# Ledger of designs, part 10: VH-VL binders against p56860

Target 1, 255 residues: p56860
Amino acid sequence: MMTAEVRTPEQGGGPLTTEPRAPRSAPGHADASAPAFGPETDPRDIIRWALAAHPDLLMPSAFNLNGVVLLDLAAQAGYRGEVVFVDTGYHFPETLATRDRLESRYPELTFVTLNAGASPDDGQTPPDLYASDPDACCAARKVDPLQRYLKEQGPSALLNARSRDQASTRADIPFVEEGGARRRVNPLAHWTREQLEAYAAEHDLPVNPLYFDGFLSIGCWPCTRAVKPGEDARAGRWAGKGKTECGLWQGENKL
Below, E stands for the ipSAE of ESMFold2; O stands for the ipSAE of OpenDDE; V2 stands for 0.75 times the mean of E and O plus 0.25 times the DockQ between their complexes.

## First folded at step 2 (VH-VL)

Design i1a (framework fv_ifabotuzumab; at its last look DockQ between E and O 0.01; V2 from the best seeds 0.00; counts 0 for: pae E 16.3 > 2, placed apart)
Fold by ESMFold2, look of step 2:
Structure i1a (fold): chain C 255 residues (1-255), chain A 121 residues (1-121), chain B 107 residues (1-107)
Amino acid sequence: as target 1 above (255 residues)
Amino acid sequence: QVQLVQSGAEVKKPGASVKVSCKASGYTFTGYYMNWVRQAPGQGLEWMGDINPNSGGTNYDEKFQGRVTMTRDTSISTAYMELSRLRSDDTAVYYCARDRSYYDSSGYDYWGQGTTVTVSS
Amino acid sequence: DIQMTQSPSFLSASVGDRVTITCRASQGISSYLAWYQQKPEKAPKRLIYAASSLQSGVPSRFSGSGSGTEFTLTISSLQPEDFATYYCQQLDSYPYTFGQGTKLEIK
């Protein structure tokens, strides 16, 4: 069983309500079928539907921009459940600080840190695995602990922060993904990078400070190195390939 | 409604300096880069530099390095561009223009009205 | 520095015509390209960002395409208000250079 660090809603203040948004006795209230959502649908309406259909809804987050925007929208829509973060042992200190700021800002949520206190040298993986096989390292330190927690908790659905990039495709990311162990709900499915940035700025969301210091990935430091161009005169530039591969998390302009 | 309102026209002598202001409203000033672009009479657009209004960090085109200073005052949501040691070929309309701050630049969705700077002997 | 070359520099067309303006980059810039429209004595207005994404409030007769080094702005069925000067700008790396412009005039 995974060691879990839990911060309950009461840690930062008074009790939080867990009352359902919809009447329990209403006809059709328990219907799990998703409505016809469209590109104009407010993400909060999608989240409200998900909460009514899935009272056991859980939200995994790595506290990237999408995740922070989703967290704020979910709190507004009445989400009062768990925000599940995996301590891989490879997070930048700034990412852990962002988690702490989010915990303080949303005392009504329960922040769960899986594998709390992890470090690169804790023996969970061979010391060179992050360099020799990054996917295996990610599987062992991020995916496996999360999957074990989800199996233990058994939620019927997850809130995911997937979104589309307007520049990249007209591909339709589904608002609700079926066919796995649980539903995955994507309230931001049709939001663009520009919309996410504008929302975060407008609401003064706790954004990982590494974005303000230029081109840096919000992910774990081993994943950040794979696409950097390495040229001083071109700081903030990715050699075309890096921009494509790094999507939403590519760096900013040279400062 | 996003607006960028620039200071009025300036007439300067060679060797002087000019400081153009750009007051932002309708959005979070510190969340977007501010760019400065100029256009000499009958000519195209020329990028001069930008400023991160949150940190105050700047990037200048090498052509202006040593003569341009871009600053801001976050308390009044205003960006400034100062160009020193003016020459007659600095005669132009100077624009401020907004770009997003956190991710790759996507160009400038809002522009100021422009400030005409005339440098004459 | 990345040189942006627009063609044609000058274009004469009639209302209702389909117009194509091209922009060539001296090195690959992926999709980091914007198109602007500028009318006399006015500030530029962004039409297209990320090479192909239409700015909100811009008429659908405007479209952009291309990636890498070759980019195209297309105006289907010109309207009287479309006669202006058009600029491309690369946003891949500093300095963020503009093309020299294409002046579109009415016949």
Scores: ipSAE 0.000, ipTM 0.411, lowest interface PAE 16.3, mean pLDDT 77
Fold by OpenDDE, look of step 2:
Structure i1a (fold): chain C 255 residues (1-255), chain A 121 residues (1-121), chain B 107 residues (1-107)
Amino acid sequence: as target 1 above (255 residues)
Amino acid sequence: QVQLVQSGAEVKKPGASVKVSCKASGYTFTGYYMNWVRQAPGQGLEWMGDINPNSGGTNYDEKFQGRVTMTRDTSISTAYMELSRLRSDDTAVYYCARDRSYYDSSGYDYWGQGTTVTVSS
Amino acid sequence: DIQMTQSPSFLSASVGDRVTITCRASQGISSYLAWYQQKPEKAPKRLIYAASSLQSGVPSRFSGSGSGTEFTLTISSLQPEDFATYYCQQLDSYPYTFGQGTKLEIK
């Protein structure tokens, strides 16, 4: 009867690695030139640079997956500015709820909700403008309110949640966009959807529940549907209308 | 409702070790740093360190390095602080405290009730 | 380490008084400062975070201000329940050091 000595595996308690929180005081070398960022660059480092170069930085958000991830990363990087959201009057309740959860989670940030003063029932905008003229609808309900606010605030740069993996039309988005009224910084330019999802899960971020129902890109309810497997993430936006962007990043209304 | 419940009072001799537990409830345990703060009788607050309950990563004040070990059991949402080679000046109330944010500390919005540790010969 | 110096260490005031407590950091900490209230034999309670943000459930008579190296906690009109010890804490960098505390006593 050979008594098999059950060698209790010594759980080698590996040395607990110290995990310092990201330094908040980036030395403000305001080098106006954007560093050479790469796909391997930590988005937080990009944000720290942006904050140093642009202390008046603002963050527009629609609280999609990218936006939620960016918000968390920005907070970690020391962002303490405004998160600017436009309530078009046509947002999903889930989107508004997501905003509220984020606001609760990040009280160190200032959440600003804009609107066009145009409710679907205000009589000022045709109630079916989203159907008859999506461009005009987006202009009136989203672009114009945001542009007016940005003009008033006059930030030197925007922190955007845009990534190359969002759509084919964004395949070449750089970390830093020059030109226009202000600089645009895209810290998540090279993050994949898988990376974003993993990050959000790991950090228990409040992602819009519609995302898990196939709404990979969420806007106004009249112009947003879930996408099918294999479709572009933005295929559910303005489906059948020949429109792929809201106009924030193109033309005379470019942010 | 968020709650942090600590283990009971301890009396130890010099040279011994003490392990204090802090059971968390009412929130995602792994989503927030757990901090440990002590307070000697009639003295101020002293930060000891923190732990990321998700990764198990720790940060200690240098004063306690080599003597303090912070751990967690995620299965029961419990954080632990062990202090070894106890001295009389380690007599204090020890608190666990939740950081309000995961990576960007904004201070401690919830505290345990405290654990009194007395070190006497 | 960042040193946090509170002033005064002791303060005597009356109900209804405006009270100000100062915290100075040995180096710039931006707005990464919290204020706590501690009553005898109780755990501390956060009052202010991010230098000026009021903790939910804390009365509006409490306010925080400042950035960089100088910070203040103000109680606009002292109430009987406000007699306690107050602490500031920097949260800019490890270790997260506390001020030595300010004991607010009834005059």
Scores: ipSAE 0.021, ipTM 0.526, lowest interface PAE 6.7, mean pLDDT 88
ESMFold2 (binder alone), look of step 2: mean pLDDT 93; pTM 0.953

Design r4a (framework fv_rovalpituzumab; at its last look DockQ between E and O 0.08; V2 from the best seeds 0.00; counts 0 for: pae E 16.8 > 2, placed apart)
Fold by OpenDDE, look of step 2:
Structure r4a (fold): chain C 255 residues (1-255), chain A 118 residues (1-118), chain B 107 residues (1-107)
Amino acid sequence: as target 1 above (255 residues)
Amino acid sequence: QVQLVQSGAEVKKPGASVKVSCKASGYTFTSYGMNWVRQAPGQGLEWMGWISTYTGDTTYADDFKGRVTMTTDTSTSTAYMELRSLRSDDTAVYYCARDLSSGWTDYWGQGTLVTVSS
Amino acid sequence: EIVMTQSPATLSVSPGERATLSCKASQSVSSYLAWYQQKPGQAPRLLIYGASTRATGIPARFSGSGSGTEFTLTISSLQSEDFAVYYCQQYKNWPLTFGQGTKLEIK
């Protein structure tokens, strides 16, 4: 009757030595003038440049087609930073599922989900704010949380999925935007929707299924509609309000 | 809850005009377009036209061009469809239907029967 | 205009059985296809949009499939309340066009 001594594995919980994070020396803004990029420039090369110039680069994303494509390209280019998403409380389930699929696909990236504590029942905002004041709704649920986080993190640049083909208001988006709180890099500035779709298909990227239902630009469900073929991708955003942008890229709330 | 409430049944003579109203509630009226669809007795659905509740832009089916006018009153969240020069074959149930993407519809009015008889 | 053709005109199926309804477009409509159910004396009800996306509140037994020119609505296990007329509709191009409908009746 040999009593097999079940050796309880000693949980050597070594003290997490919180090594004091050395004060991030003010990244010497190497005034590295952005190279002359062109429509033929591989977005990955732009991203590599951005990473070299801005090692603290962050990637905001809403996981639209552009965002999904950018995420893949960035990963290939060696990006290993944060993918910053704001859960507004009004995202489609499909959007959240897309996020989750992407997070699973890219374990080398850190997915950060911000939340303003905003829920339809948060008691802080009117439940119909999206209808009565879309600007205020976006400010509270999307812009403010992101701005707060960016202020805290203080990245010298953002990697954005914006392209000229997304909307008429973006027709002149450059590869690198100067001014504001930080530099904005737009590697996909010249990619067309067709190119994005082809890339996504070729690489079997987890594109939000709503895209194939005509939701070419996806935000919060109260403010997002499908569009017809040939329409502006953002025509379905804030339908009936004349609003075309959430405010992230305009005015005082410009990222 | 989203509701589309249409005006009551109409009886008209040939050559007359009819104006059907559709009052919307439970959603932001100007955030969704409005389709009009009719159905003759025992027949299928026929699209008549679409109106943007925000811009006022309209698109009509060719069969109705010149005879149909779609309008909206944003202050009352009401869409209107006027059909002129009525014929016996215009006898149908007329529906308003909320448009989500200038194409597919999710909520429908209860329908308005328009009877055209001599 | 894009002509939508449904088949069959009438489909007789027993309760609990599967029903398959066909819709064909004269030209590609991609996934810009909706399915509606209409019961006698009622307005149409949206079932499917984007060819395969089930509308809110629609039972799981309803499914849409297809793209381009060929589409199918499937009811996996027919319930008594499912006997109605079904319409497909394209919304890719103006004018919007409906199929002529399929009447689903009890066998």
Scores: ipSAE 0.020, ipTM 0.523, lowest interface PAE 6.2, mean pLDDT 89
Fold by ESMFold2, look of step 2:
Formats: C-alpha cells, structure tokens, sequence
Structure r4a (fold): chain C 255 residues (1-255), chain A 118 residues (1-118), chain B 107 residues (1-107)
C-alpha cells in the first residue's frame, strides 16, 4: 500500500495546497487570481489560463460526453499532461473501449489508469456494496485510488469537465472553485448538452456509445441506467438510492 | 473466452410459440446487453429487439411488438427470446448477439433454426 | 426508421483483386455503422465498427470508410476465405437496421 501522507510541522512542511509538485520543481501560482470568466468565454482560454497558473494541472476523467469534449479542447489549448481514469471494476465495457479510442487519438497525452485490472470479484469491496452502501463503494473503488494518486503527484489544480446543465446538484458550479486541497477548474461550466453534442459531432470525437442509448451520465454498470425522456441527465446514476453525486463532492478530497 | 450457446432447433406449428435460450459464458453477463436477430432462409439479417441484462428493459422492433418477449435469468447468465403466434414466415435462424456499443455486436450465438410448418 | 441500402446485390471478383462494397443510409448515421461478414452456415462476424475501426483479429485487408449517409467496405487483395455475404448495419437510432447484403462471389 502507498504511504502518501499530508506533511506535518514535525516533517518540516508548509501548507500542501500552496506547494508545487516535487518532481517538477515548477513554481506554484497559488496567489494568482482567476480572471472574470463569463458564459461566453472560450473554454480553451480558461484552460490556457489554468496551465499558466498551474503547470502541474491534472485532468481526471470518466470519459462521459463532457470529459471527451474537455479532453479535445485541452489538447488544443496546449495540455500535454495526464488524463487520469479510475478503474472501479464496475465500468461498462463501452467505457473502457472509449478510453482506448481516446488514447489512440491523443498520443500527445498520457493516459493513466488507476486500479488497473479491477473487477467485481477482486475483494476490494463486498460483492453487493454498490447497492447496500454506495457511498462506501465509491469511497473504496473510486475516491481512495484517485485521492492517493493526487496526494503523490500533488497538483495545485484539477481540470474537470463538469457543467451546470448536467444535473440540479451542479447548477451553481463556478469556472474556478477555490478552497480544499487544490483548485478545481471547470472550463465547460456554462456549456449546454446541445453545445457539447454539437462540438463532439463537428470534431468527430469518440463518444461513449451508451450515450446514444440514453445513458446521459455513465458510471458503474450496477448504478447506471438509461435516462427516460424528460429526466435529468444524472437521474440514471445510483438509481433507486436517491443519490445523484458520488462522495467525490464531499469532504476535503472533493474533485 | 466469450461464448453464446443457444438452444437446439425447433419445429413448430402455426399459432404456437417458441422460446429460444442463449447461455453466456466468459464475461460478466450484466455488463452487456443482448440483441436478437433473425435470418429467414436465403435472406438477410433482421433485428428483433434488445434487452438490458442489467435492468431488464427492452426495445422491440415494430414488426415483432406484441408477439415477442425477451427476458434474462442472471443467476444462469441466460437470455431468452419468446416468439408467439408463429406463422410460416417466422421460419428462420434466430441469433443472440452481445451488445457492445449499444447496437453493434462483437459475439454471436451459433443460431437456432425454428421451422414453422403445418 | 433508417433504411440501409447496399449495392451491388452481387459482386463477382477474382482472388487477389480489390472489392468495393457500398452502403447508403436514408438519413445521416454519422459514423455509427458496422460491417459484418457471413459465410454459409455460420453466424455473422463483426468486421468493422464506427465506420472505419477494424474489430479485433480482422485482417488489415479489410477497411471501412464514409460518414453520414454513404459508406464503403474495401477488401484489398481478396483471399479465398473472403467470398461471403456482407452486411452493413447502422446503430445511431433504434430500431437497428441492416442492409440487405452484398454477396461477394468468385468471377
């Protein structure tokens, strides 16, 4: 098991959120204020700003429509870093195939798969934990591997594909979230699903084919269903459990 | 390796029903949907419908709506297609096919010949 | 319903030659098109998905192209095992629909 820990006064460290990653030695830009971005701001300008302010920027992705569009925009804006995917052992095969197609299309990016080789039977969690306690399932199979990796790499910011149009729980997300262990940059915050679809079609992007069967928000197969006409895009996530976001939005490790 | 093994050939009279089974192995059954496709003698492929092995939700082609029922048994990793009120033009080979990418298929069963004759 | 129309119905070519099979959709399917090969007495075999991506284990002599409403399957340097019936299939919208098939036979 990895032993990545928060630095303490006895270990001679200052606040972790203000330091650059050790292996890159790049200066941190923790004091840089985000510009006043608006709904019309080109996401690539937001990404270019984020790269200048945070040379250690990382991009976690589950390769939903938003994530695929963000990945293309980021590549255009000069992103050459890592695309970090967590293998929960419960992804649809279509999601894994989409990852492979994206890796082939963007050789300039480094695709990192955390928890590679995971399966429902790998003993990381009880077989039915996704149903009985989805928060614990998300913590063990999604949050914990990503959190450990991010603590090892120590990025000062993350590039996220969230948009306000995805769900009512996301209606208020800003372009830049301050606070916590690192900044969270949401270049697509104000893009609609229609704009995302149009962009993906115009650029012939590899979109998860389940999207076209009404899986508008794709997570683990035990917790994901096709969305009925008129439903919120994330209504198919954690179906029957009253959950619309995984625990990644809660606590100090929110992504 | 992935296998889809279907039940054996059937001979039926007009008006009867047939239920074809498709037993899956070599993969997690509930991770992939299942298509059913038929092929009349000397003719092309005709999509009959799809079932989610996770939710049990179905989508049927209009020509079969009302006559077809698709089900699964996750405890045996088996998909079923039942066609009722058989007619002579239902004579065909019936295939199950694993749904990858929600509409194209990477693995097919060996086919089940259903002959409807009086 | 999206109607898929294949041409020609039968294509006679010699081994070692190139075969070009056409598939036309009644409305745009973007790149959501698959090609299958079927030999007598066998189940169909996936060749191409996404209009141009070869399935695992498919020889490089098979290639797909096209987008929107018009698609082509090309088989370069035909082998004896390639003489079969070929189907295109759209998967943009339900119902899923197949073309009527192109029989590739020895000239």
Amino acid sequence: as target 1 above (255 residues)
Amino acid sequence: QVQLVQSGAEVKKPGASVKVSCKASGYTFTSYGMNWVRQAPGQGLEWMGWISTYTGDTTYADDFKGRVTMTTDTSTSTAYMELRSLRSDDTAVYYCARDLSSGWTDYWGQGTLVTVSS
Amino acid sequence: EIVMTQSPATLSVSPGERATLSCKASQSVSSYLAWYQQKPGQAPRLLIYGASTRATGIPARFSGSGSGTEFTLTISSLQSEDFAVYYCQQYKNWPLTFGQGTKLEIK
Scores: ipSAE 0.000, ipTM 0.409, lowest interface PAE 16.8, mean pLDDT 79
ESMFold2 (binder alone), look of step 2: mean pLDDT 93; pTM 0.943

## First folded at step 4 (VH-VL)

Design e1 (framework fv_barzolvolimab)
Fold by ESMFold2-Fast, scan of step 4:
Structure e1 (fold): chain C 255 residues (1-255), chain A 119 residues (1-119), chain B 107 residues (1-107)
Amino acid sequence: as target 1 above (255 residues)
Amino acid sequence: QVQLVQSGAEVKKPGASVKLSCKASGYTFTSYYINWVRQAPGKGLEWIARINPSSGNTYYNEKFKGRATLTADKSTSTAYMQLSSLRSEDTAVYFCARRGYSGYDLDYWGQGTTVTVSS
Amino acid sequence: DIVMTQSPSSLSASVGDRVTITCKASQGISSYVAWYQQKPGKAPKALIYSASSLQSGVPDRFTGSGSGTDFTLTISSLQPEDFADYFCQQYNSYPLTFGGGTKVEIK
């Protein structure tokens, strides 16, 4: 396989850990400009537009409430691409079980787990890096593996489950983000927590059971705790560290 | 270079079972589904099933459900397909193929294993 | 099951010719079509995915087009190594299904 000057097996010799994909900007698959989406737009219409504009669309997911809802809507809209999850070695067992339930429920989708079987003791990162340097831990175990995969696969856009209702840093996210290595599409940007919860309940979606135990925002176990009454949903993430967002959405690590 | 290397030819009697292997190299085995497809002499290609090597999750063509069993060994980067209760119409070349990015397009194929069922 | 009807079943051509092969789905499959080349005694080789996206390393004389139910593979200037069988495949829904194949033979 060869795209422009991208390295191929023929050029470099030897096996590849991941293989680069041909770009989707072939004749007939040109990017479309984003239409005007609004507060009443059905997320499925946004997803259908994204698929038409970006046939190589890829969906990273951590299988939180937003991710589960997006997955169901995407499947309904005709998404047949990859659902990419990074195994950091620090996920709650409930998160992994939720992934497995979703894979069984949506056989038409492909579930890719990067670093499958990862453990806290991987010999490459210090076992307590999450405590001393959460940003370095997030970069090494989550951001770096995902960015490596995205460079190899070369999608022209990502389908993300972010909503404006999740945090102050997300209050102004658009439905379609430009810039960086690729477009990011946020079909749930305008949905509230209440709408997501109602949708999941109505459709009996497999949600992480930890949500019923006071975990309103779920990440890796070293950086997640149950919230107290009156706390923001993300207050349990990186408690005491002054951090509210993973490096996936910050600075040079923005996807 | 991505390679899928399959086991050698098999000759079986009706009613027997056969287990074929597909050894992957040149990529991260657990990141790509493996599909099994057969081609009978003078016939077209027929999809049998797929497996996610990471989770072990499988999905079967209804025609083969109950006779075909897919497994994968992560430690050896090898996928397996067992086909039981063999009949003469199971005589075919059996291919393993890696799932591509865009859905269930199959981007790399093994060389094939010939299975002959004769009495 | 979605039936993929491929035509012609065979054709003869000379080096330098433009060759077109068509594939028709029994129901709408969006752009979820792949094309493969198979030489005698060998495994299929992927050429095209998502109806028109060229696989890396495949010569640009191969082009795919179409959407919905009607799809075409075109070889713009046939080379000696292009004499082979060609197959389309849908992946909109299970089970995955293939066209009957087109044999491209030398005149």
Scores: ipSAE 0.492, ipTM 0.750, lowest interface PAE 2.3, mean pLDDT 82

Design e10 (framework fv_barzolvolimab)
Fold by ESMFold2-Fast, scan of step 4:
Structure e10 (fold): chain C 255 residues (1-255), chain A 119 residues (1-119), chain B 107 residues (1-107)
Amino acid sequence: as target 1 above (255 residues)
Amino acid sequence: QVQLVQSGAEVKKPGASVKLSCKASGYTFTTYYINWVRQAPGKGLEWIARINPSSGKTYYNEKFKGRATLTADKSTSTAYMQLSSLRSEDTAVYFCARHGYSGYDLDYWGQGTTVTVSS
Amino acid sequence: DIVMTQSPSSLSASVGDRVTITCKASQGISSYVAWYQQKPGKAPKALIYSASSLQSGVPDRFTGSGSGTDFTLTISSLQPEDFADYFCQQYNSYPLTFGGGTKVEIK
């Protein structure tokens, strides 16, 4: 990982900084067993447990509906770690505008934007790779930059915004996942789309305006379309390609 | 093409209420928030409130809480603002405006409704 | 509330002049600034969003710049139809707030 753009609490309204990121110093406390979480568990209680077990916790976010709801709940629960976003160069302008609003709304948090290979003009990743090879584009633009950063920072766990009702492939995700390089915590595993939308509206969270135009799962613009009533929420992703997950959660690329 | 068409001018006495309408066309009404902004004669713009037409959820400027009430009718693609307990200081042109596609800027505006409050 | 301070309150210019209007926020608002043009008896017309992005159909002689607390609207070569009032607006947080306006008048 060469460089990252960082928005820190001390910057306030100042410009973003671009700098090399140093690894975390000491690892946090590990080896705390997860309590029994269930359908009534407040996500903030899950987050508070995760912070106590893993003070070095990081939160990757694509700033989709789940991500902005998790960010608000995490800030309320006392999260003050990094919010890590990968700028793929192919995000909708609405997604980048949502990121900017979140940075302004949560000045107490540190926002890290990973820019290595992000621009379509970098000459490294072709603009049409999403259409011709979605897995290769996902690896180059999203998976690889995030994995490099996580390897350098070495967090013992991640806060993820995945929920069980997003897709059949996510139907059985637990609140706490073991294995792989680090623990993954899914505080929103049990929340429905309707609960997320109600929470965002009630708290006036900056959400991507494309949700109101029928985009239930928003990714990069080359492979996202509006979904029809009754379709899987991720049906608008990878239209015609026969996949619902990026390689981020598969095999050796698992976070 | 996007259009917001507002109701006609109103003349009211102090203490009365007024209800203004804003009819949207050229886009999916429930997709964008509708804002209300006023402008007193020769003065600047003042934001009153916004409504999410899909959910009916509102957010009010504290100055107007308790006096302004926003509603929306999905079947007619029409937003409404009622302002109660009118004072002479409420004399202004009242605009409705849509949130922008990429943010909370106001990208399309109604033509305005003049409200005059006099005894 | 975020206060938007706009300057000057008025200016006189000739066709072909370069006109600059400044807007200052009382706290950091990133790039969440829009600019509007208003002609007498008309509704405001959106010109710029996200500090520097041009609204569809707006001539490219209008440019916005700035970030954080200091923002400018520039008209590179003033045309007869550009004589109007101009307003900045922050949309970083509610309540939305506007600058006091700048009247651009003919000399």
Scores: ipSAE 0.005, ipTM 0.411, lowest interface PAE 15.3, mean pLDDT 76

Design e11 (framework fv_barzolvolimab)
Fold by ESMFold2-Fast, scan of step 4:
Structure e11 (fold): chain C 255 residues (1-255), chain A 119 residues (1-119), chain B 107 residues (1-107)
Amino acid sequence: as target 1 above (255 residues)
Amino acid sequence: QVQLVQSGAEVKKPGASVKLSCKASGYTFTSYYINWVRQAPGKGLEWIARIKPSSGNTYYNEKFKGRATLTADKSTSTAYMQLSSLRSEDTAVYFCARRGYSGYDLDYWGQGTTVTVSS
Amino acid sequence: DIVMTQSPSSLSASVGDRVTITCKASQGISDYVAWYQQKPGKAPKALIYSASSLQSGVPDRFTGSGSGTDFTLTISSLQPEDFADYFCQQYDSYPLTFGGGTKVEIK
């Protein structure tokens, strides 16, 4: 990884690393079977199971509301792995500021920013690609860098912040998804937006300030708008383009 | 299933170097750190260093920096520790042990390699 | 470095006895403590992680407790195979450090 920027605990806070800290969940033997999780299951219990089953677990994050809440719950459950963010060059300044606040609040975690310092005009990707071919833009700036990193690191599972309440395409996601290159764990599958907002407020979590300006779902600025009263939370994403998911969760590009 | 098999006993003179091996089987070698720990006669367990086999990244106890060198060969699932400038005080049993990347404790250990340093 | 002070250094016990071993950290380490058993001529075997969680395959007569700076390993009814050395270890920060060990001997 020639373009990655890594923020480790020892680079910011002190002389000691927290890397050797272990979660409460056992590392002895990876457990391939998932327990029966339900609507009353504490997300931290799902995370603890995932840590025991997958010692190489890592967490991609776009630092949206779900991502911020998951990060806090994961840290409480003993997660001490990598938090992986892709700098597409098209993020709102508020999103990058939220990332910086999270890095400061969770010094015990390792933050990895892929393509750190990316700009809209990189000389390789056409600057208007997001308008003419949003799928190609998403693949080149977000999907491809993340897939390359995941291939290099080879985690057996990912910890994801997706919830059923985010969009119709996510309504049926299970707590544990099998298939593909690796297992995906969705500890927040059963949480509503109201629960996420209440949790973030109660714990004074760093939340992207654009949420207070009517942006119910935040992505890259060319494809995000404030939603109207009564609109679906993801209605502001890819407005007019007929999609609700970046290529990470579509067909062959699914993580 | 999970097994770490270490190389045989070594007898060295002061000032020499020794290179120990630890061959892993029964798990995905690149998903776990390999740690090295020693136990000298009359002393307890002492942590030396760890390596991340997937990248070759290492972290050393300050006491062993400059003398210990960790490497790993992914094609053979084997980790190595070289200790240079040997002294009588380095006489010990040396263990390798694995740990998960997301912050686990040491869960499986090799059988140990005895290193004797004498003139 | 975090210093782990283990006591006692040795104890004599009979089969069926309750054995208690303590470990004190020089600073707060939450529950990031593991316990290991080492039999003569063998490598250490993991018993307990996260201060109180039992490793797979370890008999339930072994229990760990404590948080912060004070930790305890208890063997509720000592068996013949339990005569061994026991070590605590912190994994809150590098370098990893171990207690001095406790030898559990036949009375």
Scores: ipSAE 0.000, ipTM 0.471, lowest interface PAE 10.5, mean pLDDT 79

